# VH-VL binders against q9vpl3, part 289

Target 1, 224 residues: q9vpl3
Amino acid sequence: RGKINIQRPKAPHYERARVVAVTQPKYPELPKAKSCFKTRAERTQQQQENPYNEIIAREVRNWLDHSRLVAFFHLSSITADDIFRVRVQLHKQNLHLKSYGSKIIEQAVKNTRYEAIVPLFHSNHCIVFSPDPEKTAALLRIVRRVPQMVLLGGIVEETMLSRNQLVAYAQMPGLHAVQAQLVQTLSQAPGHLIQQLQAHQNSFVQVLDVHAKNQMNEETPKST
Below, E stands for the ipSAE of ESMFold2; O stands for the ipSAE of OpenDDE; V2 stands for 0.75 times the mean of E and O plus 0.25 times the DockQ between their complexes.

## First folded at step 10 (VH-VL)

Design D83 (framework fv_anetumab; at its last look DockQ between E and O 0.58; V2 from the best seeds 0.00; counts 0 for: pae E 2.4 > 2)
Fold by ESMFold2, look of step 10:
Structure D83 (fold): chain C 224 residues (1-224), chain A 121 residues (1-121), chain B 111 residues (1-111)
Amino acid sequence: as target 1 above (224 residues)
Amino acid sequence: QVELVQSGAEVKKPGESLKISCKGSGYSFTDYWIGWVRQAPGKGLEWMGIIWPSDSYTRYSPSFQGQVTISADKSISTAYLQWSSLKASDTAMYYCARDEGIYESYYFDYWGQGTLVTVSS
Amino acid sequence: DIALTQPASVSGSPGQSITISCTGTSSDVGGDNFVSWYQQHPGKAPKLMIYEVSNRPSGVSNRFSGSKSGNTASLTISGLQAEDEADYYCSSYTSSSTWVVFGGGTKLTVL
């Protein structure tokens, strides 16, 4: 037969893989790029660990849990006096400027949805926390006086936002604009609105009845 | 209702000092940047600098650094532009304006009516 | 030079669309940098028409639109009216510096 036959060759067996591995360099070459981008933990040894890191990590978790706005910045060289003046300006707006080591941040966010933020803290940085997401515009107006603070991104209402998304969020019509539109709707036709709410309630009950019949083991009690 | 009201026109001689004013109302004065813009007769707009009135932090265009002083008195919601020694080339219309921008965005949403400064012998 | 380049004048007939250009560098107009546009009638203070490349403030007609491509921003006025005759200035923050620049201005004449 002279046909091209794609028949599975014998895969390298464990013994052939061992022989090939023995002939390779004993200490495999590390990419030079990897040596330049190793984490702080890989470069600094365990001897530098703070014995009370968990106490500080709990502080970070408390800030994250009680802050509806979190903004991350790269921090260039800045005098202590200038950073103090910025901290005062931010504090007047209920914006709290903090900095933590990457190891502490890693401990704080492990097993949470925020584990992805850890690489942001391998360079010089600062974080701004606030319970008030409507203060995002105020934060970004104040930061204009501080070219040393370079915005990287943030978290708003538990959602990770890129730099450009956070800036866009700050410029959106806020909850006030949404609330104003709701007030306008309610003021136009109270009787019409009541009829539509009752119709939607009846439709919702019908959907629940169909769902309950299809799911014999599932009964959703009212929670409202 | 945001309003910026500037001081009246000035006629001065070379070498004299001058301080002109810009009073803001209808908004929280210390929450926004205030900028100054120059327009020489028949010429375009020139950005002179801005001030953060809450702590009087200033930033100047290189063309105006050391030639004018921008200041503010937040207790009366007023920004100032000041010369220690006027020259004939300072003859221009001077506008103050509120800067609404955030982060790396700079734009003036409300402008004063302008103050004409004439420097001649 | 840091100044932004605009044509000295542009003209158009009523109902026509015209475009005013504003050319800078990758450090001021290009990239993610923002551009704003101002209209100034004779004897009046400037008025903000466009901010952050393409946004219109409240009260500005949708006949005015802004865009940017490469190092050139553009203000487009559709449906020209006599009232549009004015000077127009672009403005940008320079990312390599810490200050704002204006373009030289463009005189729009409505024929």
Scores: ipSAE 0.401, ipTM 0.694, lowest interface PAE 2.4, mean pLDDT 77
Fold by OpenDDE, look of step 10:
Structure D83 (fold): chain C 224 residues (1-224), chain A 121 residues (1-121), chain B 111 residues (1-111)
Amino acid sequence: as target 1 above (224 residues)
Amino acid sequence: QVELVQSGAEVKKPGESLKISCKGSGYSFTDYWIGWVRQAPGKGLEWMGIIWPSDSYTRYSPSFQGQVTISADKSISTAYLQWSSLKASDTAMYYCARDEGIYESYYFDYWGQGTLVTVSS
Amino acid sequence: DIALTQPASVSGSPGQSITISCTGTSSDVGGDNFVSWYQQHPGKAPKLMIYEVSNRPSGVSNRFSGSKSGNTASLTISGLQAEDEADYYCSSYTSSSTWVVFGGGTKLTVL
């Protein structure tokens, strides 16, 4: 009885081979383990199709539309604790510090008047929202606590301002104070004009008087 | 009207502790930085540091870091400058001032009347 | 070390215009517009005269003006008066530092 060569088994009879081939359990092809590494493109597409992103984008738009003051900051190496602390301080002043992903911002401002802000969000950033533009100075005082927050610019009363313009705006006296100053200046203007007009008239009269006196002196005959 | 009122003159010996005060009034105390400036007799002004009274965040000049402690009690609109151990070299006039500056601008628009600290053996 | 250099003393006659300079040791001194000037009379607290290079606080005479060129800030006092006799200090924040520095002060004498 020939030793069954276990290393090279003889091919079964063709009929047996057919039966074996038909009865072989078809193991489902192991699902190609989709490498957890979604390509950048797949990740981007998934993010775009996420209903959650749309909701957040709408929230961002809502903040933009209802805020009279919006400030954009770059965040350098900052700790979560520092962000939290400054957020608390800002909140006390009714300033709302928010952070959103760049894609969310892009989606939020697409085809809106805010589309120009998209380039500001290529790095780590945060946005501060306020219904009160007069809080700009307060905002910039608080932000001094965190040198890692770099002001990029902002929107005040629907006007986009550069960093320097926003700082300048914060330094301006309140609208009411400016108005008061303007009224005061305007109220003084008529008085000055009247004085100047009167001064010219008086000068003219004086010149005429001098001329008249000189003529009278010339007409007095030297009584030799 | 904005006013900063400092505590009275102090005469101390070397090694003693001291805490002087600066009370702000006429404005929202928690919305402005308060700074301290030293002036030694016959010398110039020296920036010591500033505090945000709302949460007591402090920033010091390198020369004064670890030498003094700036603190604040917002409930009574008061800032403090304190020493754990005075030195003769600490003899100076000390001013508190409100920092009106924003962002990268630092300037003092209102000043206290000053507190003279004399440290003599 | 970040330092602001001022002349030790400046003098002028009544009615004249004088200028006090404040020069930074680095390009960062004075930053873009972060120079302030203070007036101090003997035995008194300093008074803010100019902030952010050229801005004048309310209540400060228009005789005081500030300017900056390069690393040098200047305080100009026009129409010099006897009451202007005081010590003047410049101050600046530097972007490279997180603290403020004062100049050494300038004694202005009104002859």
Scores: ipSAE 0.858, ipTM 0.937, lowest interface PAE 0.5, mean pLDDT 87
ESMFold2 (binder alone), look of step 10: mean pLDDT 90; pTM 0.928

## First folded at step 11 (VH-VL)

Design B50 (framework fv_cemiplimab; at its last look DockQ between E and O 0.38; V2 from the best seeds 0.00; counts 0 for: pae E 2.6 > 2)
Fold by OpenDDE, look of step 11:
Structure B50 (fold): chain C 224 residues (1-224), chain A 122 residues (1-122), chain B 107 residues (1-107)
Amino acid sequence: as target 1 above (224 residues)
Amino acid sequence: EVQLLESGGVLVQPGGSLRLSCAASGFTFNNYAMTWVRQAPGKGLEWVSGISWSGSSTYFADSVKGRFTISRDNSKNTLYLQMNSLKGEDTAVYYCARDRFDSDYGLYMDVWGQGTLVTVSS
Amino acid sequence: DIQMTQSPSSLSASVGDSITITCRASQSISSYLNWYQQKPGKAPNLLIYGASSLQSGVPSRFSGSGSGTDFTLTIRTLQPEDFATYYCQQGYEYPRTFGPGTVVDFR
């Protein structure tokens, strides 16, 4: 009885081979797993339709509608605890620290004048909102103590400002202070203005007096 | 004292136009979005329109969209509502209100004027 | 648009009573619900914002609760000045919408 070579089984008889070939269950090729790699474009399109993004985008729009001051920060290796501390400090000043995804920001500012801010949101970032632009100095004072928060720029009174411009803005005296200074300057000017306005009149009077004196001298007959 | 004072409410014929004003005092007007809310006689409150602090964004109820315009003059601390193509259904007391927002609390109106009556009748 | 409903439409109570008014939204509005009080011939006043935050100057007998779609306003120890109409309002999205109101009158 020939040792059944289990490693190289003899090819079955032609007829059996034919039957086996025909009866072999053709397992449907598992659909080639559509490469889970949705193209960046497909991922971006699916993310745009997320109802959640619209809800959060609406929140961002609401913040913008109510904020005269918006500041953008990069976050560098900041801990949750540090963020919390900063948030509390800012909140005491009616400054609201928020963080949103780049796509949400993009959706929120799409077709608005603020669309230019989208490139600022490529990394870890946060936004501070305030209804009061006078709080800019307070904001910068607080953030100065937090080296992990790097100021990128901001929007003040619907004007986009660079980092340097925002710092300069914070150093400016408040509108009221400037107005007060202006009033003070104007109040000091009246003396000079009055003098200048009167100078011409005085000169005219002097000229007339001289003329009158000369006429009187000519009419005095030399009494020989 | 924080105060809002509406004016301009009068009797007008259907199809007519009217401009309402709301004068703000006692607070920094520019720091706040503003809204109009109306109330028909014996009825509930109906939101009409909203405007951002700068005026760049405006919102309207469907019932007034295309007919009403909201605007503001921050230099005069005044909110406006231009109402065109007025209908009998527009008869109401119109209130201006100061608008607030926080992500924790949503949108709310914390200061209201006393209102001005607009009557649309033939 | 988000539809707001209130229950009851009216209630009669006595001074010293505790009353509860309910408000329901047609969809979830998180905690973005406000309560206003309006007396006859007067402008509305904000009582509660963000479902449970008491407006400055409002007595502590007023309280709000709820989230999602169901909200409640509670007035503890009703005072004579509390007889008024109460409105809920969603602050979730535009257009802003109000409930129909609840009239609180004297028993």
Scores: ipSAE 0.874, ipTM 0.951, lowest interface PAE 0.5, mean pLDDT 88
Fold by ESMFold2, look of step 11:
Structure B50 (fold): chain C 224 residues (1-224), chain A 122 residues (1-122), chain B 107 residues (1-107)
Amino acid sequence: as target 1 above (224 residues)
Amino acid sequence: EVQLLESGGVLVQPGGSLRLSCAASGFTFNNYAMTWVRQAPGKGLEWVSGISWSGSSTYFADSVKGRFTISRDNSKNTLYLQMNSLKGEDTAVYYCARDRFDSDYGLYMDVWGQGTLVTVSS
Amino acid sequence: DIQMTQSPSSLSASVGDSITITCRASQSISSYLNWYQQKPGKAPNLLIYGASSLQSGVPSRFSGSGSGTDFTLTIRTLQPEDFATYYCQQGYEYPRTFGPGTVVDFR
């Protein structure tokens, strides 16, 4: 009974809303949908209207390459004005609100450990990217006042976290250096394995660095 | 103050190996992807390699694929470029740079180091 | 790979002049075009990202415009410190590619 009041454009406002969508960020939505699910026809049309799926998949990969924090939300019907307001609030905190179709996400994460996230994008959704995992608390404070956005979970430092784990992570601010250890404690076994592989790789680099420094202490190789 | 400082550039014989380092300070290194760019003496800039914030994704120019590797140690705020099978064409000043991405602006390099000279000769 | 060209390859100008440098991509790169300045013996510095956004600390006499394949860098009221080489660079895809550079010399 607490339905979202979404602006529905009339014929003149419909064309005005389309112009606004070109100049402002807007996600395709169905005003009658109680969830963020799109109809099959609209989902198909959206993907067909974006003929450069590889270009958009590249964008997702770039976001992942530059983001330590990724949060996934279910998105209910929301007006263009309301989503724009939220996007501006998030952007001020270096939090970047985006939405992508499931085929595009699948293409972007193919042959990676993140393939498990693809089912989250079969329904109406949004994703928030940020390079700064300390912004998790700020993110949750902003979206608390946006009932159309329901937290599903996230990725912190390449570790998948459930909704409850991400909320718990956000409640421990100011432990920056220990955050990797905290994520290890909160995460599943795959995240623990990734941390261990990173440690072995860093140890190998340290051995090479010591060798290179010892080699620099010797005179320049004779080449003349 | 945000700084990047390259080191490790020396004179080396063809076929040799060399590891460059880039020490980062004044910012949260772990939040950023990183890039190597080189410049042969008297020539223009050439992108060499890039690495994601975690190190899980790496990218290379065709001219260095299979010979160079890129890595990072986020606990030491250090970026590395391991260069193997060096050729005369690899002679250049090598810069490290902090990489940025935003879907409104694309990819760009907002902070650069001072460079380190690698000479492959004789 | 996306090829980048610049024109002119060099130019001579005096303090106080206004100059324009053009950059052309071999395919559309949206607005993902960056401009860098490099003085002799120094590292490059970012001037403009995303075709028209001015990097923090860069003087307002620098401006950029364009989208798709054609881009311009404009320097109004040249100052002595602006005599340098300018590179455009696409941030659209890997491999990241630079233009060949434009040398701006003192007349």
Scores: ipSAE 0.537, ipTM 0.835, lowest interface PAE 2.6, mean pLDDT 79
ESMFold2 (binder alone), look of step 11: mean pLDDT 94; pTM 0.955

Design B51 (framework fv_cemiplimab; at its last look DockQ between E and O 0.46; V2 from the best seeds 0.72)
Fold by OpenDDE, look of step 11:
Structure B51 (fold): chain C 224 residues (1-224), chain A 122 residues (1-122), chain B 107 residues (1-107)
Amino acid sequence: as target 1 above (224 residues)
Amino acid sequence: EVQLLESGGVLVQPGGSLRLSCAASGFTFSNYAMTWVRQAPGKGLEWVSSISWSGSSTYFADSVKGRFTISRDNSKNTLYLQMNSLKGEDTAVYYCARDRFDSSYGLYMDVWGQGTLVTVSS
Amino acid sequence: DIQMTQSPSSLSASVGDSITITCRASQSISSYLNWYQQKPGKAPNLLIYGASSLQSGVPSRFSGSGSGTDFTLTIRTLQPEDFATYYCQQGYEYPRTFGPGTVVDFR
């Protein structure tokens, strides 16, 4: 009885082979996961419908509705510990450091005047919010000590400012200080202005008086 | 002292119009979003409208949408509510409130006025 | 819209009692819940914001807790001035919505 070669089984009889070939279950080829061929557009559309993104976008909108100062920063190789330290310092000044994804920002500012900020969020970025624009100087002072945070620009009182403009803004005296200075300047000016305005009138009156006196002297008949 | 003072509440006929004002004092008005909340006699509180610090964003309850307008003049520290096409259901004490927001706490109102009564009756 | 409910609608208590009011949201609102106190003929006052943060000037006998959908306001050692109506309000999204209120009266 020939040793059944288990490694190379003899080909079955032709008829058996035919039956086996016909009875072999044809397993449907698993549809090639259409997921690998989703166009960038299809992927982007699916991401837009993420309920989570809407929730966070709402948060961003709320921040914008309550913030007169918004500053944008690039983060360069900053550690979580460093971020935490900065966050604490900022918080003490009622400055709120937040980080959001680009898609969230895009969704949040869609159809708003702030759509121009979307390109700023292509890399690792953070945003600082404040209800008080007078805190701009404090913000810049704090961030100056953190070289990993690079100021890109900001929004102050709904106006987009470049980095340089924001720095300049921080150096300006507060509105009240400027107003006070203006009032002081205006209060000092009246004396000279009044004098100048009255100078012509006084001169005119003097000239008229001289004329009147001269006429009176001419009408006094020399009583010979 | 931080204070909000509502005014303008009067008797008005159905279909009429009314403008409410809220004067703010004791704080930097322009730093804060503001809200109107109303309370019908013997009823609970109902949110009416909110406005951002700049006025660029406004929000309305469905019950008043299209009829009411919220606005503000930061130079005068005043919040306004223009109410058009008034209905009997609009009869309420109207409160203005200062809004606050934080991602840790959400939206809340920390300062309230004493309210002004609007009565809509034929 | 997020619906807010409160329980109980009314309760009677004595001075010195500890009372608890519950508020429920129809969906999760995280910790974005506020509590207001309103006395008859007066404007509402903020007591608690963000579910558990005590507003400045509010006595420490007031405390808030909860997250998600279920929240509680606790008043320890009830004082005469605490008899009022209490409202919860969600600060999660627009429209802002209030609970129906809980009246705390004298027993």
Scores: ipSAE 0.864, ipTM 0.946, lowest interface PAE 0.5, mean pLDDT 88
Fold by ESMFold2, look of step 11:
Structure B51 (fold): chain C 224 residues (1-224), chain A 122 residues (1-122), chain B 107 residues (1-107)
Amino acid sequence: as target 1 above (224 residues)
Amino acid sequence: EVQLLESGGVLVQPGGSLRLSCAASGFTFSNYAMTWVRQAPGKGLEWVSSISWSGSSTYFADSVKGRFTISRDNSKNTLYLQMNSLKGEDTAVYYCARDRFDSSYGLYMDVWGQGTLVTVSS
Amino acid sequence: DIQMTQSPSSLSASVGDSITITCRASQSISSYLNWYQQKPGKAPNLLIYGASSLQSGVPSRFSGSGSGTDFTLTIRTLQPEDFATYYCQQGYEYPRTFGPGTVVDFR
């Protein structure tokens, strides 16, 4: 009577849950070929990849919360040993040399006044963070000996400065309060500043290209 | 000598308001983010609020969000905590601390004040 | 939110002993773990930051280790001044969170 037609749960939901619930040892196992269903595990893994970028973006936000000085540089080819020596020399002055992808920078500065800096990070670059804006002079002195690092501009006291403004800030001797007030006065519209930084960046790339071609010609054997 | 000195802790009634101050000396105050941490009598430490060097970024524990505000005056080397709608659970010693960040070490508090006692009771 | 736990909640030890305090995070915090010491009636002070870096002025008998979720504070050759409560705290994300503390009583 009705017992013959006992419905065994072969419902798709139960089978999906059973397959997902089938436990593997806590140890890693060799992968076995499986169907490409969109399980909750696969959805979770795809969604988790976004949080890893957020971890790095959080690092950038922490740097900004703790840094009165941020300087941007274009970075030409440089050996690992040379960049390490520069990083150590900067670190002695409480200057922290870092590099981050443009997507990470964009995520870190979203909904802030600094969104306009993102294009600077599409090419090879580095950033220097410091809590002490009075170290700007030391920064510029150190990198003057490193032609592979070309100053593009920076942020001081939450104000974006062009290369020339940052150099002027660094050359001013005196009290911290006086320098902070000057930075506040020197600020410009973000759009204009970014245009000048991008133009300067393009100009330096063109000069470096000509210089590299001249060096190649000079290094080739003479016909004499 | 690097020092932080809290003040303003007193007895207040529930629903009242109070502003705490933290005076900094011996270092360049405006170079550092700052944090408030509290400790209820006989209990552990609880993070309350943090503020960036400029004051443009602020962070709060859920237990105080919407009731407390954090601010700073870099010209006076002073950190503030404005506490509104005080409850009995806010009774604690409140410490200010100098915050640090480095991507190698994370966030940490390297200098602490001696604390100021806030008591919320009828 | 990242919850922090500590073990043991208290312990008794003698001068010259070596002790170990364990701290666990509810999720990975990299090496962003700090240790603070608080003596009775006093403010906390930083001992160790970034899991293993010793703060200036802290005696070398203190050491820290660990990464991910499990961290350890070790005090070798206990001194009378080490009677205190020890707190771990994660510096990985907001909200910043402390462990419940470990009381070290001098026997």
Scores: ipSAE 0.735, ipTM 0.903, lowest interface PAE 1.1, mean pLDDT 81
ESMFold2 (binder alone), look of step 11: mean pLDDT 94; pTM 0.961

